# Designs tried in a protein design chat: VH-VL binders against Tubulin polymerization-promoting protein homolog (tppp-1). Part 6

Target 1, 180 residues: Tubulin polymerization-promoting protein homolog (tppp-1), of Caenorhabditis elegans (p91127)
Amino acid sequence: MAAAAGFNWDDADVKKRWDAFTKFGAATATEMTGKNFDKWLKDAGVLDNKAITGTMTGIAFSKVTGPKKKATFDETKKVLAFVAEDRARQSKKPIQDELDAITEKLAKLEAPSVGGAAKANAAGVYSRLTDHTKYTGAHKERFDAEGKGKGKSGRADTTENTGYVGAYKNKDSYDKTHGK
Below, E stands for the ipSAE of ESMFold2; O stands for the ipSAE of OpenDDE; V2 stands for 0.75 times the mean of E and O plus 0.25 times the DockQ between their complexes.

## First folded at step 4 (VH-VL; framework fv_bebtelovimab)

Design v2 (from b9 with light chain S96R T98L; at its last look DockQ between E and O 0.16; V2 from the best seeds 0.00; counts 0 for: pae E 3.7 > 2, placed apart)
Fold by OpenDDE, look of step 4:
Structure v2 (fold): chain C 180 residues (1-180), chain A 122 residues (1-122), chain B 109 residues (1-109)
Amino acid sequence: as target 1 above (180 residues)
Amino acid sequence: QITLKESGPTLVKPTQTLTLTCTFSGFSLSTSGVGVGWLRQPPGKALEWLALIYWDDDKRYSPSLKSRLTISKDTSKNQVVLKMTNIDPVDTATYYCAHRRYSSSWYGFDYWGQGTLVTVSS
Amino acid sequence: QSALTQPASVSGSPGQSITISCTATSSDVGGYNYVSWYQQHPGKAPKLMIFEVSNRPSGISNRFSGSKSGNTASLTISGLQAEDEADYYCSSYTSRSLVFGGGTKLTVL
């Protein structure tokens, strides 16, 4: 028996969002399909194919819906609880902790994404985008070691026409090696 | 044998930051399924959970105190640190650090430090 | 109001059995299968007596047992002894938190 895990969200608010995902691609749908469930979790960053996989979610969904293959809102909550339980077994954390993590992500998502672009965990993308240590190419040159923008000096391709190819590291070393 | 010991100031002034350190032995916080938590108990009152840190650096806080709490670990030193900002006399309590683990089940907090009484007084 | 409610006090005579109840008062108590019981003597740290409703840690007397029915967990102490006089706390998981009951003072008469 899936330990009765508590949901830390407002059912009315989440149900509205659930409805939006339920009706995604099916305007008259009143029950959520497994596909739309996965979409919901994927868009929310819950289904990441690492910690929580489509296999995990599929198994959980089937356990609850059986041959019907559609879930009411309440049934969807049960599915989420099973997903959390499965994750908890793997992570060795309490089911409630895993469920909380799931519900927190779901609560942040307002609507289905159109065009398959998994809304990258805005926070994760933002953290990656703001992590200056991971900057490559021209972006790396725009920021100092502390991640502070260099302003105009970091953007100005001041190609000093010094006649040396930009990647030449031995600029001004000629006099040291050929000292007169 | 698992042991935990709390250390830190026993007297703190209001508005200051309380820093408590839990030093433990007999287990490693690098072990999967291990967590260390902080709890407190005001004199003559019930226990209250404050924070928990897992082996994988996942941190959990009491919702009511989350904004004031920071928990961290140094696995190499077998230490967990709790910081609580904006201390008030209401925060006067015995503070405990405790061990929990998951094996096949969650055992609750199965080992406790002796606790340290922190008094907040102007 | 504490998410978990315990009686303030219970008493019994040596050799008797007593039961302490712990009732979830909030619908937010989802992890009720994670009910733990702690014994605390005056001036001492709490001691885990029961975890996950009915399991005893190693070294805990079989006089201590736990059960659950509905939204109420129970700690039963059989063959009451003088040393059992202490405060007892139940604990459980709620959404994003661990919560404790208000504690029960057990007096051995």
Scores: ipSAE 0.635, ipTM 0.836, lowest interface PAE 0.8, mean pLDDT 87
Fold by ESMFold2, look of step 4:
Structure v2 (fold): chain C 180 residues (1-180), chain A 122 residues (1-122), chain B 109 residues (1-109)
Amino acid sequence: as target 1 above (180 residues)
Amino acid sequence: QITLKESGPTLVKPTQTLTLTCTFSGFSLSTSGVGVGWLRQPPGKALEWLALIYWDDDKRYSPSLKSRLTISKDTSKNQVVLKMTNIDPVDTATYYCAHRRYSSSWYGFDYWGQGTLVTVSS
Amino acid sequence: QSALTQPASVSGSPGQSITISCTATSSDVGGYNYVSWYQQHPGKAPKLMIFEVSNRPSGISNRFSGSKSGNTASLTISGLQAEDEADYYCSSYTSRSLVFGGGTKLTVL
């Protein structure tokens, strides 16, 4: 289940970045809108409309927020877990692998881009707020490997894994159709 | 019947590159969701995960060792290869390869090779 | 140092129940959502006994059970038998890595 996946980041550091996106266009906002959530994922390269689409993020956001239409930081983490779950169904990899890929990208982006220009990576000062021991070179190589596995969207959607140990799927069966 | 077997040198000198081969049968690494991992266990010490390769050639590495490790596969030969560079006496261990099947919520290994002891000389 | 702490040893008499603990250090981010337990006899590879906290693979005796409370997972072995004497390792996925506890030597008296 998506709620069982762990977040492999520093909550305090990431909450600063989350706050920046929450306040994009509304300096006093304390909860994140779906629009700013999608902007965060887009600016970080998570929402690419290939492996992870606006439809997937919108459904996940609505599942968590309901009529409130805004998310606290903890609720935003639940939204991310549901996005990872939906992606994992397609990629046929553990939910934790997909969540780790998402959180790594989000943790490295400090501020919203304006007009498509992100401030991450290019000019410095960003490295200490992200995992700077993992940022250089090797991170790009790891990201490329993960990105290749995510390139075939839609193939694994709702597919049951027959011919493998089906008993493991019984506990997680509702995840197969949850995004539908 | 799933079986895995490790092969490679048993004695290696410091600074060399260790190359280990996992040869397996009873499953195909082209099967969606399947993976093969490498782990090691120094004598009298705990297990340590090293790397994992998925059927679609996606790779995962232990963060502390990732700069020294390369994992690859040859699906037609039922083989997975691990290379570890700049070998040091602390790398003396029994090395295992292990099978994992797809699971959305589990990250462990259900079938293991018997292991091969690699000793790094002084 | 492992992020998972186990006692170095535990003992019990045949027919008794024992529990082996596995506690996350404070550096874990996501808790013990994917805890597994492995049994290892001398000279042999590890054997998966419990996965996903409490599930037994096919062929594993129901004398083995797993549970979790907070940041501590537990393996309980009921009806101890001589063949249960082995090393036991917990494992979990934390900090983008699969990590193992230091192991617990179970002695059957």
Scores: ipSAE 0.290, ipTM 0.633, lowest interface PAE 3.7, mean pLDDT 79
ESMFold2 (binder alone), look of step 4: mean pLDDT 89; pTM 0.924

Design v3 (from b9 with heavy chain S32Y, light chain A24G T98Y; at its last look DockQ between E and O 0.02; V2 from the best seeds 0.00; counts 0 for: pae E 14.8 > 2, placed apart)
Fold by ESMFold2, look of step 4:
Structure v3 (fold): chain C 180 residues (1-180), chain A 122 residues (1-122), chain B 109 residues (1-109)
Amino acid sequence: as target 1 above (180 residues)
Amino acid sequence: QITLKESGPTLVKPTQTLTLTCTFSGFSLSTYGVGVGWLRQPPGKALEWLALIYWDDDKRYSPSLKSRLTISKDTSKNQVVLKMTNIDPVDTATYYCAHRRYSSSWYGFDYWGQGTLVTVSS
Amino acid sequence: QSALTQPASVSGSPGQSITISCTGTSSDVGGYNYVSWYQQHPGKAPKLMIFEVSNRPSGISNRFSGSKSGNTASLTISGLQAEDEADYYCSSYTSSSYVFGGGTKLTVL
């Protein structure tokens, strides 16, 4: 990306949502894990394993966080920009259009799924009363959203058990400047 | 339908604290994504944003006026209150409250009250 | 200067098209798509005409359109009618703050 993509959302409002997902499973957490990032995208219907996959999100997350493996809010925005860029290569749309689609879905989602409890999201109820947008995002059925939010991410499974990580972690490769 | 109405004193003296109340119907401030803002317009001059309060009690203030402003809400009464301290004649304006929904696709004040003129005596 | 710059006035005849400019900086108009336009008739509250640079709320005539180039947003009103005579304000929402332009008085001749 030659210039930062614009985020068509209210940072303050979205940061509340980001914080809820950041603290999912760890009430004192201040930075988002890759697992919770994928849960956010799954619950919002962004990570559908069709157009946007766990491989895409995992690669984007790793590019931004490196060995820290946790993201601040600003770093999470960079991750979303990379996901949008990767999606745009496939869809042949401008990066900004793909980022807008992603941010619309993320901004409408209230909080992590409550584990099978059905609820009307505020965007759905609000849209019937006062919706002034030209596009109302497609709402996932509550059971579909709950199922996606409860499922374990494929990226997490791959990262935990890859022989690549085990083979290179804490080994003495210092004497070689370039691996043969 | 959404309606908002401003109320409060129409004439205040310098140094007093101005208290304005926005009473609304057709929405609830406990509803996810909803916010209410305050703006003002001096006679013959441009609009100026003052403050915004969200459904979860998060608050935003105009940077130049933050030290003088307090915004609060009472969701059970469908009211938002703005207080402005140390009033002086430059604060003479029509004051508006306005509805704002949370949405990445919608960033404007879509419903406004009729406004209330507040005159600061000198 | 965080204020958005608008011309003080513009005029046009019925049936013509008119354009009102709103110039900001790369930190507001140029960097984000949160530009809105409001119409205000004398003695009335402002009315939202355009949001997100170019989108119209439901019920707003397609005679009103918006665009942006660089740090300048534009409101275009085609087919001018007498009732279009009003003040027009642009605004930008960035970093949890709203900034308004100085307003433009449109006179329909």
Scores: ipSAE 0.005, ipTM 0.470, lowest interface PAE 14.8, mean pLDDT 77
Fold by OpenDDE, look of step 4:
Structure v3 (fold): chain C 180 residues (1-180), chain A 122 residues (1-122), chain B 109 residues (1-109)
Amino acid sequence: as target 1 above (180 residues)
Amino acid sequence: QITLKESGPTLVKPTQTLTLTCTFSGFSLSTYGVGVGWLRQPPGKALEWLALIYWDDDKRYSPSLKSRLTISKDTSKNQVVLKMTNIDPVDTATYYCAHRRYSSSWYGFDYWGQGTLVTVSS
Amino acid sequence: QSALTQPASVSGSPGQSITISCTGTSSDVGGYNYVSWYQQHPGKAPKLMIFEVSNRPSGISNRFSGSKSGNTASLTISGLQAEDEADYYCSSYTSSSYVFGGGTKLTVL
């Protein structure tokens, strides 16, 4: 039995995160499904369909869970170890190196992403969330070109009763086109 | 035939930065799976691993020395460089660079340079 | 990183078999088959003798063999020859690091 590579993380901390993913879509779940496992790895950027594929993770998951198709926290660790082993066979790097790479990514992810955007880099998500240039809709109107909040003026639906529908881009263009 | 050769200063003063260069032939660090490592051996003492660099520029360091070590590669010149900061007399050793063989499950060093003795003295 | 444990010295007569032990933990020697053995003559670079517990590189004599049980790896040298007199180091890969034993001096009596 190839002794499982060591995990270089805090089990207590990771278990909290594991619980969040375990309960994703199933609030009373105590064991992680294969689907939620893949979600966890995908959200963390571990499952990228290049170096680590859903096939690899599925095989590893099945190897550990068998017909139960659910994993405890400890079983999940075993699954991760098998994924690392499989990756190591391909990369020709030590299993521990691959496991460390996986665990580092997982440790950075705090919660499941809602709506398919793999928040890989919490830092990247924060940067995107704080990047005013990427704001769309009502949020875009709340910030000036420099990313500073417009305060009340950005929140006030000042329906200027100008008779023009709010999305009309050609406001005040009538005089230019019908020159007096 | 794979060969490696260490070069650099043989005498270094305390607190200085040691820079060692490994020049190799017979293989390329662009080859998938290839790695080059640095090891050292104080006189009359055991071997110690310092650092490893892979073909893909992935780097590994000794945990105890990580803060002092920087490993880099120039693939075009077939060179690997190791820098060690804040040198101390305890760092006196023969320094080796070695080739890590690409194999499915083997992570040992199969080819070694002859080593270079670095003495740290005020 | 905890060094692997080797006997400081072993000795044997020509033609005899000797064994050098290398003891680690379940996280290194016991956990993986990444044990290597190196031979080092005075003033020379180490030479890889065994890799992955029991495999010999090309050109290494079949007098050298490796095994592992639990957390202890062993190097056996059969038909001891004068040229075998050297220091021997075991190594294992663990936690993204290489760890070495303290070395064993082999004397051929």
Scores: ipSAE 0.188, ipTM 0.662, lowest interface PAE 2.6, mean pLDDT 86
ESMFold2 (binder alone), look of step 4: mean pLDDT 91; pTM 0.934

Design v4 (from b1 with heavy chain S100R D101S, light chain S96K T98L; at its last look DockQ between E and O 0.21; V2 from the best seeds 0.00; counts 0 for: pae E 3.3 > 2, placed apart)
Fold by OpenDDE, look of step 4:
Structure v4 (fold): chain C 180 residues (1-180), chain A 123 residues (1-123), chain B 109 residues (1-109)
Amino acid sequence: as target 1 above (180 residues)
Amino acid sequence: QITLKESGPTLVKPTQTLTLTCTFSGFSLSTSGVGVGWLRQPPGKALEWLALIYWDDDKRYSPSLKSRLTISKDTSKNQVVLKMTNIDPVDTATYYCAHRSYDFWSGYYFDYWGQGTLVTVSS
Amino acid sequence: QSALTQPASVSGSPGQSITISCTATSSDVGGYNYVSWYQQHPGKAPKLMIFEVSNRPSGISNRFSGSKSGNTASLTISGLQAEDEADYYCSSYTSKSLVFGGGTKLTVL
């Protein structure tokens, strides 16, 4: 069992931030992916590809989540503990010291960065996630112009076996744009 | 053989600054993973951790006493110094310096201790 | 209130086995896999007996052993001897701090 190190943060506060990163690119997600976990750590300056690498975080994530490849908040804490353990082995400092360093950085970050710029507040991230005008691809088709969900009609993958990937609506536009 | 020895005043007045020196042998504070810590024990009471300094000059302090404590090292002299400001009679205790060892999964355990020095705070 | 709770005293007869418990009373005790035990004779410095729950430093008698179940770590001394009479302290981590139990006085009857 991974040495239970103590978290020096408020779980309720961090959970809110965790939710923002969990839902990054996936508005309905309730569990964090490995990719979003790495993003969280990168944005916070924890994953720096020197002291803490993507390999370290990936291994820790896999140890906890296994084939599910998604983590609850509690599981995420376990992953962080494993990352701290691995770091401690390298630094030769106590796990608690390493965990504190990680959690301090994470606690300072309020929202995911977009385009390389860290957004200052979680509210902005939620606003963006709820802004239907910013939806792209399949997500855009799930909502009407007013941002109301279309329900089942918006999810109908009419897979016409036409060789085009189901979400491609511009099937007949190729000939028009290429002068035939 | 690893040895540590505490030195400093044994009697201090309230509000003064206590300066204690730990002189050690048998190891170097330039060795990766090595640390030296200070602990104290009031008469008839439990042990209390005060501070720790690592080989790389990283420092850790007790949260409750952090504002009053300064730990430093002189690697060439094999010495670690602890300063505690605004001393009070409640700070009367035996003060220990101790060697922190690294063994794979490192924690704050101290494998070698000085004999301790009793510091009495009295007006 | 101490983050680690120990019984104030325990006693045993020579040759017996005794156990001293150390219970984390606070959720802040995060490093509970890093429990250490120290022996202290009167007027002497503490001596490390166990580290990381169950590991013995070199030179420590195999009569001393450590274990953990849940939020309680235990030091067991087998084949109790007169020289084992001492105070025993458990130690562990909280957030950014090393903490000690209140100590247990072991009397050999």
Scores: ipSAE 0.476, ipTM 0.774, lowest interface PAE 1.1, mean pLDDT 86
Fold by ESMFold2, look of step 4:
Structure v4 (fold): chain C 180 residues (1-180), chain A 123 residues (1-123), chain B 109 residues (1-109)
Amino acid sequence: as target 1 above (180 residues)
Amino acid sequence: QITLKESGPTLVKPTQTLTLTCTFSGFSLSTSGVGVGWLRQPPGKALEWLALIYWDDDKRYSPSLKSRLTISKDTSKNQVVLKMTNIDPVDTATYYCAHRSYDFWSGYYFDYWGQGTLVTVSS
Amino acid sequence: QSALTQPASVSGSPGQSITISCTATSSDVGGYNYVSWYQQHPGKAPKLMIFEVSNRPSGISNRFSGSKSGNTASLTISGLQAEDEADYYCSSYTSKSLVFGGGTKLTVL
């Protein structure tokens, strides 16, 4: 299962890179679109349309985001885990090996490429090249944090957030998951 | 009917390069998903994983020892070779090679092991 | 190698059940990586007893079972027999490495 794999990166550091790709072509965006997700993977050399294809990434993205069609950072990690899962079925290597290969490449890439090459700190400074004056479709699809919005989780992760409390008796009893 | 056997020197001096050969039968290292790994166990101590080579020549190394290790294979001879540079007395251990078949969900485990070879590092 | 902690020894009488614990100090057991268990008799190579927390390889007695609760994996041996006397190691994949516990010596009284 995709949930069995762990992310061997620094979430805080990678979230900055995720944010840069989230805002590519939409400087005020706060959630990752499928298009920008695929750009991130392509710019990093992950999406090569041989080992990892746009079909795999599209299916994984839709599976996580559903009708919202945008992903938070945590949801983007779930998409990556599903991509690694699909790849592992073909490569015959553990899902963790495939996820590690993906995350290593993504963590190295500082920002979206503009001229087909990744921008990096080469002349003592670099800058994000995003422009929010584009066609408005993606911005209208963003819902406020109202109760009628469908696809935006609150920032307070309640109930399922075991990282704050830790000990959870049902988790202990149900970690035995061998009902294949 | 999978069998593996380690071979190489039993006594080495510090600073030398240790070369160990795993010769196996009952499987092919050209079979998709198959791998062969190396592990060691110092006398009276826990097992330690060293390296793994996959059928497609992809390689994995223990992060703490990566700079000293090289793994390679010769599929036609049913052999895997481990080299460890700059040997030190702390490297005295029984060295094992072991078979791995495809496991989608686990990282690494080894289902068939060689009987091991003791390598002693002395002055 | 602080990642997996096992008791140094356990003991039991023939016919009893015994449990050997393997406790992770980080994200090795409870989250994303699976646990394996190996049996090792003196002078012999380790033998895989359990993989993926609770799966038994072909040819391994159903007296051996594995489970996980929180960050602790357990190997349970029921109907203890003299030949079960051995060292037992847990392992898990973490930080791009296979990590082993310190081992548990099982004595059958």
Scores: ipSAE 0.297, ipTM 0.625, lowest interface PAE 3.3, mean pLDDT 78
ESMFold2 (binder alone), look of step 4: mean pLDDT 88; pTM 0.902

Design v5 (from b9 with heavy chain S104Y W106G, light chain A24G; at its last look DockQ between E and O 0.03; V2 from the best seeds 0.00; counts 0 for: pae E 15.6 > 2, placed apart)
Fold by OpenDDE, look of step 4:
Structure v5 (fold): chain C 180 residues (1-180), chain A 122 residues (1-122), chain B 109 residues (1-109)
Amino acid sequence: as target 1 above (180 residues)
Amino acid sequence: QITLKESGPTLVKPTQTLTLTCTFSGFSLSTSGVGVGWLRQPPGKALEWLALIYWDDDKRYSPSLKSRLTISKDTSKNQVVLKMTNIDPVDTATYYCAHRRYSYSGYGFDYWGQGTLVTVSS
Amino acid sequence: QSALTQPASVSGSPGQSITISCTGTSSDVGGYNYVSWYQQHPGKAPKLMIFEVSNRPSGISNRFSGSKSGNTASLTISGLQAEDEADYYCSSYTSSSTVFGGGTKLTVL
């Protein structure tokens, strides 16, 4: 018996958002298509093609909707529960924990994105952008080994007019390599 | 064979931060599904769950103690660290680290350290 | 988080069967199949005896069995032996947390 995973959100609030995605590209739609379901999950950063894939969501959607291929709000919740269950099998975490992670992301999303740019999980982008160990070029010079900003000293393009191209790592090594 | 061992101070003063280290062998925190938890037991009292850290750095805390707890891992050293701030005599207990059982549901602690008694006194 | 409810103590004679109950709510014992039982001897760490309501880890005697009905889980020990004298704790998953019972002292008469 699938542990009755509970939804930790306000149904009325989420229903409004659900409606917006349900009507995306179909203004008179009252039930959500599989395509719009995937869009909803993608926009929310739930469907990332790593932990949760389109295959997982498609299977879950089909299990609930069958030949109808459209879901009511309540049916959509059932689909989400199946997605969480499938994820839990892979992660070996409790279903509720996975469902909470999904619902938390969905609750943060207010409306469908019009432009193809899946709002990259701001957190993931921020984590990548704030990971100083991955900084390259001029950005690497702005931060110390601990990720602390060097301030003005890290921004000063001291173009030492030394005649060497800025990215040249072997500055002053010519004499060592050519035996003078 | 899976083994865990708790280390840290056995005597701490009120208001201080308690830092405990769990060193383990026989498994890796890089393995999917693996978790390490901290639990405690005051003398003559029941067990209490404190925190859990997963292989993917997902962290779970006791709701009542969340504000005081920080759990972290060093996979390369096979260590998990628990920090508890603002320590009080009520926090006197035997502290255990434990391995989360490997299962689809992922619940239960199947291997335990021997525990370390931490006494909080002025 | 409210602790699960266990009897404070139970007793039995060698060879008898005893049952320890663990009562929770629909948010823990009744809501999930994530009930565990631990045995603890004096001065020792807890030992996992049952997980997921009724499963035994490797090396655990088949004298130990678990079940659940509604919001109450049960540990049954058959063929009681002197070595079974210990404290027993039930545990259950709850939303992003783990809760324990108050423990039951088992005395073998």
Scores: ipSAE 0.745, ipTM 0.900, lowest interface PAE 0.6, mean pLDDT 88
Fold by ESMFold2, look of step 4:
Structure v5 (fold): chain C 180 residues (1-180), chain A 122 residues (1-122), chain B 109 residues (1-109)
Amino acid sequence: as target 1 above (180 residues)
Amino acid sequence: QITLKESGPTLVKPTQTLTLTCTFSGFSLSTSGVGVGWLRQPPGKALEWLALIYWDDDKRYSPSLKSRLTISKDTSKNQVVLKMTNIDPVDTATYYCAHRRYSYSGYGFDYWGQGTLVTVSS
Amino acid sequence: QSALTQPASVSGSPGQSITISCTGTSSDVGGYNYVSWYQQHPGKAPKLMIFEVSNRPSGISNRFSGSKSGNTASLTISGLQAEDEADYYCSSYTSSSTVFGGGTKLTVL
């Protein structure tokens, strides 16, 4: 039922970003793992372990993928719809509103971070760590002089309230048709 | 038929604010993933990226010039505007606006205007 | 942040292959797979030749190819032609901005 909620994004644009995360650590991969799904949501500021937690994302991913443990792009959209549904139970907001908040943040993210110091430390073992260790130093010392670090997380929150309504005009029409 | 064209003054005095307008056709800046950037090239020198505005009003600025730059858009007029404050002779350059769409060219600029030369008087 | 380093000039004869290098750091070329290459003839706007390290836009000759290893990206032009004489620029995504190389003048002998 959560899969009936509408996605207000351009599939072609988002699929490119999805492909980048799907191939993180596995250049030939064509389906997204749960680990890379969580990386996408964390890099975008969706998985914050407050409103949306790894428990919620893990349950949603397992519901869709079962024993396959990998998701196509269309299956990943179903996972996102279930995450939005689970969040909506907590927030008491419509599922569509929660899905719009999630998709807005995901659509803004440009690329996966390639420095995984925090994830590498937490995981203990990363089979392809040697391929990524030469990037760790630069990402540890990077700072965001553009000021968009606040914008990625805070902008999506602010923009949903004021600026993005115009960009989602067709979503509002679509939402009236598929609402609830 | 994506086209972009830069317009603005060709000669400016030091300390003035430079205002450049990019007028485009063949795409909408409301389309997800679309952005318009500004770049410049001093005579005989390398390209330099200045700023970028995305369809969702996310704005990015060159770190070294951020305090002097403001980018904005008017989607209904198919325009993007760049303002640069406190102009100095080192800002003499050809200024370009350029199109980007993440799903088509990643972070590459796939369509460019012809450029406009801005000369800052001494 | 660091500018990308390109050789100032490269030359080759018609029919040969040449390679232009673009060296950055682990925070740009080495950290992301978002390197682009542009060709610029005198008096003209730049033209996108390669994006995402190795992808060609529609209408770009397959004589142009791109690759990277570590912090260095490369543009290779095979079957060199007189019209290839131009300036070539690399660029890379970085978390803080977009950075460009200093440019390489390709001379076709």
Scores: ipSAE 0.000, ipTM 0.492, lowest interface PAE 15.6, mean pLDDT 78
ESMFold2 (binder alone), look of step 4: mean pLDDT 93; pTM 0.947

